# VH-VL binders against q10081, part 23

Target 1, 150 residues: q10081
Amino acid sequence: MSNLEFVYKYFNSLDVKELYDIYLLRTNVFVVEQKCAYPEVDEIDLKCGHLMLRNANGKLVAYARLIPEQQQTVRIGRVVVDPDERKNGYGRKLMLQALETSKQEFSSSKTFVLSSQEYAQPLYRSVGFKKCSDAYLEDGIPHVEMRLEL
Short names: E, the ipSAE of ESMFold2; O, the ipSAE of OpenDDE; V2, 0.75 times the mean of E and O plus 0.25 times the DockQ between their complexes.

## First folded at step 13 (VH-VL; framework fv_temelimab)

Design h2 (at its last look DockQ between E and O 0.65; V2 from the best seeds 0.00; counts 0 for: pae E 3.3 > 2)
Fold by OpenDDE, look of step 13:
Structure h2 (fold): chain C 150 residues (1-150), chain A 121 residues (1-121), chain B 106 residues (1-106)
Amino acid sequence: as target 1 above (150 residues)
Amino acid sequence: QVQLVQSGAEVKKPGSSVKVSCKASGYTFTDYYMHWVRQAPGQGLEWIGEIDPSDSYTDYNQKFKGRATITADKSTSTAYMELSSLRSEDTAVYYCAREWEDLYYTPFDYWGQGTLVTVSS
Amino acid sequence: QIQLTQSPSSLSASVGDRVTITCSASQSISYMYWYQQKPGKAPKAWIYGASSLESGVPSRFSGSGSGTDYTLTISSLQPEDFATYYCQQYSSYPLTFGGGTKVEIK
């Protein structure tokens, strides 16, 4: 699809509709679909970047947040694709853009890390991430730490 | 379209080795992990191992470590699975399967047609 | 390794029947995956995550579950549904499959 649009904004630049769309998508997937009650909205949202993928109709179809860390590291979090928009390759597109946007926003970035839900490993592996930890629980959900060095 | 075409059936003696090939087409071979899974006659599925064709990283089911060797040839977009010290219980259909790249989907989206390996005296 | 136990190993049903297959994991997993396999053919991706269907899978199929217990349900069995179904986990290595459930015609 040629009409996809990536928008990257920090929290204070988000309008009410954008914020609503982000939280709606995140809660529908991470809380409702995954049947996990946890503080989905957190203070990190206030300090990180928000990467939005919208289709031609303006619908938020995928999202991730970019969190700068120490030692030229960027953490990619809250990676999500709308349940009704899956099988369109948006996950991979999102991750590739996340890496590119990180390089632009954080010019010194060299290392990318994320906490992958176990089922999501293939997506991250496809863009070069490698598992670098044993499985652990995060909010009761099994995760693994993954890393990409560029 | 994505296709995985495997080599033909094999009949082997106990103690020998077999090498099955899986030629991939219709996609960038190095962008996807390739897995090997086998199925004994009338039995379930058993994961053997995986390879990242881009750098030949491999991981194996401990059950097969020391006997199974998975390789990939980027120039021909072909993955291989070699199993040594064959025994009768290795008789099975061996499948290659591509690991899908998306966030939520079933891991193995495309499969080869399978290769029957029969081990008998 | 994570063991997946499917129940039943086989069942006989008639067209139109409601069919339920269960898969129990030895430890908690995030999602259960399901494959459909017909005789002489490779498995096909069928249900991913917890309850989402792969492209081309009829709506009479559904998945459910969480933690260690998952189910595949066929609301009204059709002739083309007679096959063996396998659950699979990608939570930890080695990757493992359930023993399979053969759905046979009564």
Scores: ipSAE 0.282, ipTM 0.780, lowest interface PAE 2.2, mean pLDDT 92
Fold by ESMFold2, look of step 13:
Structure h2 (fold): chain C 150 residues (1-150), chain A 121 residues (1-121), chain B 106 residues (1-106)
Amino acid sequence: as target 1 above (150 residues)
Amino acid sequence: QVQLVQSGAEVKKPGSSVKVSCKASGYTFTDYYMHWVRQAPGQGLEWIGEIDPSDSYTDYNQKFKGRATITADKSTSTAYMELSSLRSEDTAVYYCAREWEDLYYTPFDYWGQGTLVTVSS
Amino acid sequence: QIQLTQSPSSLSASVGDRVTITCSASQSISYMYWYQQKPGKAPKAWIYGASSLESGVPSRFSGSGSGTDYTLTISSLQPEDFATYYCQQYSSYPLTFGGGTKVEIK
């Protein structure tokens, strides 16, 4: 049996090792693996929630950030799974937990949004998101907006 | 054990329609998208479209929009693809294929055995 | 629509040979998939994420590439590797496949 643990913290509650793990995972995938040079660390990190999935050995295997926006909306961003931990369903588990955590932490929320690279659309639609825009560039990378309404 | 079992081969006249079935077993049918892909004799693979069985959302290759209809029956765990106004160029093996849906890993991991549709006069 | 161009369309090689198949995309993509198809059978997932082998795929297979140019390599061809190999993209709808590369054993 794998013992998975979700940890959710606002930025100011992260310890140094948690922050290191988050940025290592994000940078290794979004910048290095995807070969896309851009400022991956941004100021949104300072004012949002950070959702971590750890395995029984304490390894950070998946991560997302939860960003409250106006009009009862939560944006889910930086969704990532460790390259060595793929094919285990952690992306789906992370997204389901992101929705549940958002409902608990941002109780007035009724709309969930994200900006998806096309490779990630299958995951997001599997948990109920639907495409709601044409493709657009974000930092030179094609994205589409996706939305889930309660 | 995941299995996709398709209906048998069909011989059709030009101008008619064909409806191919794909019965899923060994997993929760509504948790995974189903795709339809065809392969003409001696040719490569061509994506027709997809369906989310949970809510019947579909998307089609533009080439087949207006002729292809993809549906799903949750009660029997069966997907269908209907192609109308058949022409000789539609002669192909038609496959259903399940999409595995995790981040970074979305291959067609299970395929039906294929259904040969022959369009001849 | 993203077009995938595979080269060569067919090749014939001896057991033990190194074989390289290329797939060139009409625009940059993030993740490439490869499928192996034996005659009379449905395709099988073979390589995902450009370079990761599916379970049970022999280590003589490898994949590489990024952006528009991707390769599948067989380091020492074996008789069971006779098949057609297809690349496939999932970066943009409609989903598209390469034209295939048929690998024949002499």
Scores: ipSAE 0.292, ipTM 0.752, lowest interface PAE 3.3, mean pLDDT 89
ESMFold2 (binder alone), look of step 13: mean pLDDT 92; pTM 0.942

Design h3 (at its last look DockQ between E and O 0.55; V2 from the best seeds 0.00; counts 0 for: pae E 2.5 > 2)
Fold by ESMFold2, look of step 13:
Structure h3 (fold): chain C 150 residues (1-150), chain A 121 residues (1-121), chain B 106 residues (1-106)
Amino acid sequence: as target 1 above (150 residues)
Amino acid sequence: QVQLVQSGAEVKKPGSSVKVSCKASGYTFTDYYMHWVRQAPGQGLEWIGEIDPSDSYTDYNQKFKGRATITADKSTSTAYMELSSLRSEDTAVYYCAREWEDLYFSPFDYWGQGTLVTVSS
Amino acid sequence: QIQLTQSPSSLSASVGDRVTITCSASQSISYMYWYQQKPGKAPKAWIYGASSLESGVPSRFSGSGSGTDYTLTISSLQPEDFATYYCQQYSSYPLTFGGGTKVEIK
């Protein structure tokens, strides 16, 4: 059996190893694997929540950040699964936990949003998100806004 | 066991319409998007559109918008694709395919057996 | 619309040969997906996320590439590998597929 643990922390509560693990995972996927030469580390990281999924050995296997916005809205971003761990359903587990953690940490939240490349839409649809915009470019790559209302 | 079973082959005249069915079993029909993809003889695959069976939301390849209509009947777990104003270049095998629910995986994990539609004068 | 160009359109090879199929996208994409299709059958998912094998796909298959240029490689061709292979993108609507590469026995 898998022994999985979710850990949620604001930036200043992260220890140095947690921060290292987060940035290693994000850069390996978003910069190296996806070949997207964009500043992956940004100032939003300093003022948002960080949701980590770790396996029994302590390896960070999936990650998302939770960004409170105006109008009782939470933005979910940087959704990523470790390449060697992708056969385990962690993407769906992560998204379900992101919704539950957001409800607990931001109890007034009523709306969840994210910006998605098309390849990720199947996951977001499976947890209740729906496309709510025409495609737009972000760093030259088509994205679509998706939304879930409580 | 997940299965997608499509209606039989059809022969149609130019200007007419065809409606292909796709009966789903072995899973909860409303939990997964369904897609339609066609393949002309000796040609590659072409995406037609998608439907969310839970609320009938659809999106179409612009090439087919105005001619293709994708619907779903929750009570029979059946998706349909209707193509109107048929032309000879619409001769193809039409497939339904179920969308997979995870990151990074192939989006179409199960396919119907295909339905040959022949448009001839 | 993102166009995918596969090369070659067909090839003949012997059992044991190393085979490489290319797929070029008209613009940069994050992931390429690959399907295998046998005559008279629907396509089967084969390689996902550019390089990961679907369940049951033999380890002689591999995928690689990034940006606009992607490859599928068969390290030692076997009789059951004779099929048509298609690449697919899901980075922008409409979803598009490559024209296919038919692999035939010599």
Scores: ipSAE 0.452, ipTM 0.808, lowest interface PAE 2.5, mean pLDDT 89
Fold by OpenDDE, look of step 13:
Parts: C-alpha cells; sequence; structure tokens
Structure h3 (fold): chain C 150 residues (1-150), chain A 121 residues (1-121), chain B 106 residues (1-106)
C-alpha cells in the first residue's frame, strides 16, 4: 500500500469523524467480533495518544493507544486492525510506528509494555516484545503481559 | 517468495539421534519465530518447540524436553531440530513452520515440505 | 496443557453437502485456528480467529464459536475440500492441535 498515512493525536485534537471512526472500529472488534461486553470507552482515552492508520481512501484501517506511564514506560493498548483490512501487514506496521511515535512523543521512553490477548502474541513478538507474565483474564478474555526494552 | 526447505528423509535405529534442517528464504530469517511440529503416520499434529532465531531463545513441549534441541544458524538462515534417544514412537513427518506476524491470522503461515523420520530396529 | 477435542474424527459427505466440524477446548480460549491438510502435504492455514478466513480460502468456509466451543462449517462441499482439518490454539503453551477431522467422499 503506497498511500498509507499515520496520524497521531491526543483526545482534544480529534475531530468528530476521527473519534467516530476510532470508536466504531474498536467496538466492532473488541465488543462485537470478540463477543465481549465491557466498558470499551474509558477515561484513558482522554489522557492518552491516539495513533491512526488510514489508507488511500481515508479509511481507518488500524489503530492503537499510546499511554505514558511512570519509569520511562509506554503502554500500547487497544491495538486493532479493521476486519476487512487484515492480512495486509497493518498490524506490524502499526506496532513499528507506535514504537517510533512513542520515542518522539515521550523522549525518555525506554520500556514498552502491553497486555496481549493470547492470540495476538505473534504480532508483538515480531517487533521484539517478550512475554513476561502468566496468563490472566481481562474482561473474561485471556491475556499475557509483554515487554520490550530499548 | 517465502520458502522453507527441509532436509531429506531419515532412517534411524532406536537410541540414536536425528537432526533435521530447515532452510528459510524469501524473508528476514531473524524476524520470525520458527516452530517444529511433527505428525506420526495417520495421526494428528504435535507441537515440539519454537526458536527465536534473533537470539536463539527456545521453548519446548515438556514431552520433548531433554530429548529435543532446536537451534538456528543466522548465517545460513537455517533452523535445526535434533531429537535424541529415538524410539519407534518418534516415527513421524517433522515440519518446520514459520510463525506469522499478523494480529489475527493463524500462527503458522508457511511450512516446510516435511521430513520423514523412521525409527526401526 | 489445553486439550482440543475435534468431532467427528471422520465423516463421509457428498459434493454439495453442508459439513460441520466442532472443536472443544478443555478451557476457554480467545480464538481457534483451523488448518487444512491434504495427503502428503503440509498443513495450510485456513481459518483464523473465530469466524474469519485466511486469504484465498473460499467463502463457503466459515468459523464460529467462543469460549471452549468452536465450529468450522462448509456450506456446500466441493471436490477440492476433501481433506483433513485441524483446529489449533495459541492461548497457552504448549501449543496444541485437535485430533483432526477427515472429510471423505461418500
Amino acid sequence: as target 1 above (150 residues)
Amino acid sequence: QVQLVQSGAEVKKPGSSVKVSCKASGYTFTDYYMHWVRQAPGQGLEWIGEIDPSDSYTDYNQKFKGRATITADKSTSTAYMELSSLRSEDTAVYYCAREWEDLYFSPFDYWGQGTLVTVSS
Amino acid sequence: QIQLTQSPSSLSASVGDRVTITCSASQSISYMYWYQQKPGKAPKAWIYGASSLESGVPSRFSGSGSGTDYTLTISSLQPEDFATYYCQQYSSYPLTFGGGTKVEIK
């Protein structure tokens, strides 16, 4: 894909359409596809960065949250790829950009962490994350903690 | 294109060892985990273990710990699976399989052609 | 380890038939993966997640399920679909496969 565009914004800078696209994608996947009823929209959205990947048509094809934490740590969350846009390598592209954007936005960042749904581990492993916890349930879905040290 | 080419069939005596190779091409060898899976004749699939070629991290099915050794040679983009103390039950086709990086798709996207290992007295 | 139990182990069907294969996990998992294998060949990635298809897989294939119970369905069996299908989990180590379901010609 030749005309992909990454856009990184904080909540207050999102326009109505961007916010709509993000919540539509997240709910369609994390709630509907994964059959999990939980508070998808939360207050973290107000405080974190929002990384959007759009294709040449302007469609939001992938998304992630970047959440700064203490001790030079950045948590990457709500990693999602549009169901109709999968198998295009957008997941890995998103993660690589997430790391790069984090370094730029949080210059002191050294550690990256995320809570991976078990099935998603290969994606995160491909960019260097390592499992660092046993499995646990989050909203009834099995997860593992993963970490990347730079 | 991604290709995984495995070594040829082996015939081994009980108690001996076998080392199967899997040469990878068409992608950056160190960017993907490599797995080994076997299949006894007429039976299902059994996961043996995995390796991260970038740092040679390995993890094994407990069933094979102590007998299976998975290694990788970055210079030749080749993964290896060595199984020692062979027994008749180890007779199987052994596959290498690359772990896919996508968020949702099946873990093993490319497979070697398989290597038949026959253990018989 | 997570045990995956497929049913049936084998079935005979005709072209055009609706075929249903089930895979039950010993504990809850997020996604079930499916592979197709033909004689003398390596398995091929077929269905990912719970209900989505790999690239190149015909639309007559579908997946469904959640928790411990998952299903692969072929809406109208075609000649090229006769094969053995395996479910697989990546929820916990060791990775495990189902026992397989051989779809044979009636």
Scores: ipSAE 0.340, ipTM 0.794, lowest interface PAE 1.7, mean pLDDT 92
ESMFold2 (binder alone), look of step 13: mean pLDDT 92; pTM 0.942

Design h4 (at its last look DockQ between E and O 0.59; V2 from the best seeds 0.00; counts 0 for: pae E 3.7 > 2)
Fold by ESMFold2, look of step 13:
Parts: sequence; C-alpha cells; structure tokens
Structure h4 (fold): chain C 150 residues (1-150), chain A 120 residues (1-120), chain B 106 residues (1-106)
Amino acid sequence: as target 1 above (150 residues)
Amino acid sequence: QVQLVQSGAEVKKPGSSVKVSCKASGYTFTDYYMHWVRQAPGQGLEWIGEIDPSDSYTDYNQKFKGRATITADKSTSTAYMELSSLRSEDTAVYYCAREWEDLYMPFDYWGQGTLVTVSS
Amino acid sequence: QIQLTQSPSSLSASVGDRVTITCSASQSISYMYWYQQKPGKAPKAWIYGASSLESGVPSRFSGSGSGTDYTLTISSLQPEDFATYYCQQYSSYPLTFGGGTKVEIK
C-alpha cells in the first residue's frame, strides 16, 4: 500500500511552496549530488508542465517536466527521484504517469522524447523508450536521445 | 523471485567457440536488458555487451566486436553469449547480469557464473 | 572509454579500523557504483546513486566523491567485510569497472 499523489500544473498554476519543492529537489540532485555547476533553472520552466509525485507525508519524492513540441511530440525532462526515496519504484511510476498525463493534456501526442544521461537509460527502457542517437555532450555530460512511439 | 541460472563449466581448445546460456525466471524477461561480464582468474570485471531481449538489439564492447555474439530466446527466457576464436586470455568466469529498471543502480541480479577454460 | 583506477589494490586491516578505498575516473562521471564480491561468488550491488546503500548493507559503509574521485569507506571494519570491492561507471559506453580492492582482516 502506497499513499502516493500525483500533481500536474503549468508554471503559472504552481504555488510558491510547489515551486520551492521542485527547485530544491532538482538542484539537490542535478547540481549538488552530481557536482555539476550550471544554470539548472532555465526559461523552459516558464513554458511547460510540472509533474510532481508526493508521498503520504506530502514530501516531493519524484519530479519530471513535460514540454510540448511540434509534430505531436512531448519532451520529458528533469526526471529525478529524491535520494532518500530511491529503490521504491517511483521513477517508473513517474514515467508511466508522465505518459498518461501527456495523453490527457496534449491531445494527439504520438511521440515522446528525452535526452538521457547514460545511467538513466535503464529506467526509460523499462517503459518502452529506445536509444535513437549516438552519445553527445550536454553541459559537458554525455547524453543520448531516446524516443517512444505510440 | 528473480533468478539467473547459467550453464555449466566448459573446457575449450584455442580457436574454438563457446556458447554460455543464462536462464531467467521470476520476472518478465523482455522488460529488462541483459548484460554479459567476465572475470579472468584473479582479475577484475570486464563488460562484454548487452541485449534488449524484446527486439534483439545488441551493443558490444569494441574489444569483443567480431568475436562475441549475444542473443536471446523469448520463448525460453534465455540469453546466450557466444565467443569465437578463443584464446588462452579468454579463460574467465562469464556472468550474465540484469539491468536495473530504475534510476541510480546498474545491475541488480547476477547469474552464478560459468567458468570457461581455454587450454592446449 | 573511461578508465577506473582503484587504490589500493589490496589492504590488510584490523577489526574496528577505518578503511578507505578510492576510485579515480579518467574523466568526470555522474555516479560511481560499488560492488562487493566474496570468493567464489558473483558481485553484489553495494553502493548506488552516489552514496545510497543497497538493502541489507550495514551503515558502517559509506560512499562519497564527485567528478573523477570517489571513495568507499568502512567506518569500523568487521570480519564479514573481507571481500573484494569494485567500482563501476555507467556514464559512458563501454561500461567499465575498477581493478578491485581486496580487503583482508589481519
């Protein structure tokens, strides 16, 4: 039994506490844990949907952003699980919900894309994504493009 | 419960081939990548390659390209690794290992290992 | 490819000692994973996701590091900790492992 709650909002619908929680989780993992100094908060946040997973205590345990693109495509980014909440299957639950939410919020979406660090490929493979590029650098870190077609 | 059971030890002559099997149970075989890793006696671990059992996509460490062939049989939930043109340096324990389905962990279950000895 | 260099290759220590094992990558990586291997057994996942302990791993183990330099520390060595410890990266293909550090209890 899990008392998990998904919350999805566009930027302008976020309250200040939600925004704080999102940026705390993202920066703690992508900047602090990964020891990578870069402008992690960017302008895409202003123009996308924010998918939050909260536990029974109201803690933000996982997050992703959903970015509508041209040609019936949704880009999923900033996929992260709180360090103390890993190995609970929250990454996979988050990805499955991201696909469902995208179908509800972005009608006719057919293609899902993401830019994956290599260590994250196992998660995306588990929900049907396939590698579709050679490795490239993004902020000095190797990434691959991955795609899921409906 | 997840189990990976490998075929028994093999003794091979230089220039021949060996095919090691890895039977998976306790999970949906096609949902996870399978990796092959070897360990020469008294040495460290060396990644050979990977397979997606759902569509047979493979990728190999370049060191083994042209000699290693990784395959999977969905109907028996069994992965295989074949190494050809064997040399004495290929003497090692060969492991299959399952890829983790989530972030932040690499290989969660390993087979018991298969000793391949290349001599004479 | 990314080369992982573990140090030391072998060590002997007494029960209760603090033990530190290092793993140096030839280029920056996001996460270092650690495995414990007992003689005659397959490796077991030990430390993941930078510093998280696998289920059943005693709290005397810890992982730390960033960029190219990572450590595994045993705060108070116990007899059951004798094993070889391997670091591993999954930041660039081909996947690579360190050469291992054999820990013996003297």
Scores: ipSAE 0.375, ipTM 0.806, lowest interface PAE 3.7, mean pLDDT 90
Fold by OpenDDE, look of step 13:
Structure h4 (fold): chain C 150 residues (1-150), chain A 120 residues (1-120), chain B 106 residues (1-106)
Amino acid sequence: as target 1 above (150 residues)
Amino acid sequence: QVQLVQSGAEVKKPGSSVKVSCKASGYTFTDYYMHWVRQAPGQGLEWIGEIDPSDSYTDYNQKFKGRATITADKSTSTAYMELSSLRSEDTAVYYCAREWEDLYMPFDYWGQGTLVTVSS
Amino acid sequence: QIQLTQSPSSLSASVGDRVTITCSASQSISYMYWYQQKPGKAPKAWIYGASSLESGVPSRFSGSGSGTDYTLTISSLQPEDFATYYCQQYSSYPLTFGGGTKVEIK
């Protein structure tokens, strides 16, 4: 797994191609693959940070957004790995980088939270997140709240 | 490469206890949950419980609570499953399985299995 | 707990046949996971959800479904595909498996 590149940008710093790649990947997975019609693109995109993982060919293979919240908390959202690039450990790499980037960007960050789709729990557990809520529906999809204290 | 090597077959009397081991290698033992699953002869798969080796957090199938104890030794990268008050219906192959971080498949590596036979 | 009901429990098929295995959950789940097991061996990770294959799994295998109903399909059965397949859910604890479907040679 050589020549991987992490890029972190806020919305206004994204170029057209980057934005396109992000939305293409997110819609292909969260809307098409998961058969869920919902407002995938939202206003949070305008305010949060965007973490991109690209391979040696420049392909966006994984993505997450980082959302600062109150009480030194960072919410990690829209975690996605390209369907053709799965089983390569990119998800865990992404999450580890997300934590590191959060610490750099939000120096006072101590708590990390996310709303995990039920099937995605192993990824977040692998980097230390713990379930902290009962299951609930979000856009008709079962979720659980997870938290990591550092 | 990732490997899970389990202890050998066991023959036990009813009422006794058995402790099966699962030695992990090829990855950071504390970074991944370990699960235990059993399979009675000719039957399906049954989840017993899980452990986070990093802090020894455990969760069990209620069916086994009180009888099953899952532990982990970080120094040897070994997970254990102990089942007490054995009965004939506990006869099964017991597997350890690693929980993978990939979003789409929980158990990516399995031990070779340990046959536990309970008979009088 | 979430119960998974597989059907059929067993089937006989020939090489080249189209095989469909179903798994029904007692409540809605996001993804169904499938394992392949051959006699005397541990289960192997095989298929997930409705749209993707595990690395190394032949393209003749596919998964589909949503909500409570999921299927594993083998478009053209090959000799190495004769095995028992299990579905599994990770939606809630305790984790549960289907009863299995044994694919046998006709």
Scores: ipSAE 0.533, ipTM 0.844, lowest interface PAE 1.0, mean pLDDT 93
ESMFold2 (binder alone), look of step 13: mean pLDDT 91; pTM 0.936

Design h5 (at its last look DockQ between E and O 0.68; V2 from the best seeds 0.00; counts 0 for: pae E 3.5 > 2)
Fold by OpenDDE, look of step 13:
Structure h5 (fold): chain C 150 residues (1-150), chain A 121 residues (1-121), chain B 106 residues (1-106)
Amino acid sequence: as target 1 above (150 residues)
Amino acid sequence: QVQLVQSGAEVKKPGSSVKVSCKASGYTFTDYYMHWVRQAPGQGLEWIGEIDPSDSYTDYNQKFKGRATITADKSTSTAYMELSSLRSEDTAVYYCAREWEELYMVPFDYWGQGTLVTVSS
Amino acid sequence: QIQLTQSPSSLSASVGDRVTITCSASQSISYMYWYQQKPGKAPKAWIYGASSLESGVPSRFSGSGSGTDYTLTISSLQPEDFATYYCQQYSSYPLTFGGGTKVEIK
């Protein structure tokens, strides 16, 4: 557990195994675990950055998308932690790295936003995000918009 | 070690106010939201509200809006819950609870020992 | 607000029994959380997400469910398990708890 590795790649740089791991993890959580049928794989995957966290065994334990938007804004999406790896603080590590990677990759980035399932707010709040919208439904699941200004 | 230590039991008259304190230690007070939850005798748990001690942002259960005021003192790492216009139905044990950041985890990982507030004429 | 209805409100069981507690939400939620509370004590974090356990929770406890219906199961009740269990949702503000299920010794 001491040898965690972050890897950041754009879609075209992902190898088949990396892509497989990402989609497997995302599908298992957002579709299967949360019992939500929706277009999980989308065209944004082709245009965004993919942040992967792997443990010492090479297992993908956490993942997030980094999506550049207008006005020096970066959207963080598809934040997920492997169900078998959820007591290791990987979520917060992922978010901190996501912010750092965004600043490096998108040097002009000043604002970070995300759509949080309401249950996930504690994670995002822990790294400085604040709720900036009322609750709304996304694919039938309550969400809130959250924002972090740097 | 994380500890939340609350103020002692209170006996209040109807119409009065009570202010319960929750002193936090063992962690950075401003890094975690603090919640207040109450439990009437023999009853279930009821969420009152929350505060971000870092900037004193608050949110309340609508049931308590106008009567409950949650505050935090960073200098003493203490959260407060004040409830005004007390009525007999407010008799309960009041808990402070820390919200932790782990994704998917149960929201409230540490609790105060509780403060009994009795409202009687 | 999302209302959580627990069933039963109380039950009597013996050591070694299989115990099942249900929590029904007034609308679909992604995760149900559970707390254990013993008399005179504050609630303790017990089960998170859909079926995961908090640190220190014995493996005889498990959670399951989806949508509006969730369950907490104790495969083989032990003496230390006699307590009141509460479900909780964080899917929508205001945060809400179930009415609780008191597990008593038969």
Scores: ipSAE 0.392, ipTM 0.811, lowest interface PAE 1.6, mean pLDDT 92
Fold by ESMFold2, look of step 13:
Structure h5 (fold): chain C 150 residues (1-150), chain A 121 residues (1-121), chain B 106 residues (1-106)
Amino acid sequence: as target 1 above (150 residues)
Amino acid sequence: QVQLVQSGAEVKKPGSSVKVSCKASGYTFTDYYMHWVRQAPGQGLEWIGEIDPSDSYTDYNQKFKGRATITADKSTSTAYMELSSLRSEDTAVYYCAREWEELYMVPFDYWGQGTLVTVSS
Amino acid sequence: QIQLTQSPSSLSASVGDRVTITCSASQSISYMYWYQQKPGKAPKAWIYGASSLESGVPSRFSGSGSGTDYTLTISSLQPEDFATYYCQQYSSYPLTFGGGTKVEIK
């Protein structure tokens, strides 16, 4: 049986190992696995919350960042699951925790948004997000905006 | 135990229409998108469109827009696909398929048994 | 619309042979998915995330590739591997499938 731990921290509270784990996971999936050369590490990381899911062995198995925006809105981005851990439902657990953590950390939040690649829409639909735009390109990759209202 | 059971084979004349049903059981029908995919004899798979059974939102492959109509009946947990103005090239096996909700997983986890629609004069 | 081109459309091989099926996309995609279809049956989930095997899929199967070029490999063909294999993309609507590769055992 796995023992799962969620850890949420703002950038300035991350320790060096946490930052290393986050960037290793994100770059291995978004840059290496997806073969997409773009500045995956950006300035938004300095000004947002970082939600980590670790298994019993301490491995970072899933991650998302929570970005407060205007009008009581939180943007969820960089949603990723470690390739070796994908059959465990961690994506859905991560998204549910992202919503709960956002309510705790950004108490005025009512609206959640994300920019989804098409393959990821099924996950976001399962936690209540709905498509709210036509497809558009983000770094050359098709995306749709999705929204959840509380 | 998820099951998708489709209506039986149909033989139709050109210019007519056909409506294929897909009865879902073993899960909450309104929680999952349903897709329709067809396969002409000896050919590959072709996506027709999708429906969100909870609010009847649909989207269609442009190739079928204007001829295909996808609907869902929440009270019977049944999805339908109607194709009008049939032509001989519409002869195919028509499948319903449930969308899988996990990140990175195969998009369609459960499929109906298929419904053969034959269009001939 | 993203076109997926599978090659070959059909092949025959002996038990124990290594078999490679290719799927080429007309545009770069994030992930390729694979289905196995037996005659008279609906497609069955086989490979996801480009390289991960679905439950119950024998380890002789593997998937690889990225960008526009993807492969499904059977390292040692067995009689039960007779089927048609399809690739699929979910990177852009409309969703599309490859034309299929029929694998026959001789």
Scores: ipSAE 0.556, ipTM 0.840, lowest interface PAE 2.0, mean pLDDT 90
ESMFold2 (binder alone), look of step 13: mean pLDDT 90; pTM 0.924
ESMFold2, look of step 14: ipSAE 0.365; ipTM 0.791
ESMFold2 (binder alone), look of step 14: mean pLDDT 91; pTM 0.928
OpenDDE, look of step 14: ipSAE 0.237; ipTM 0.758

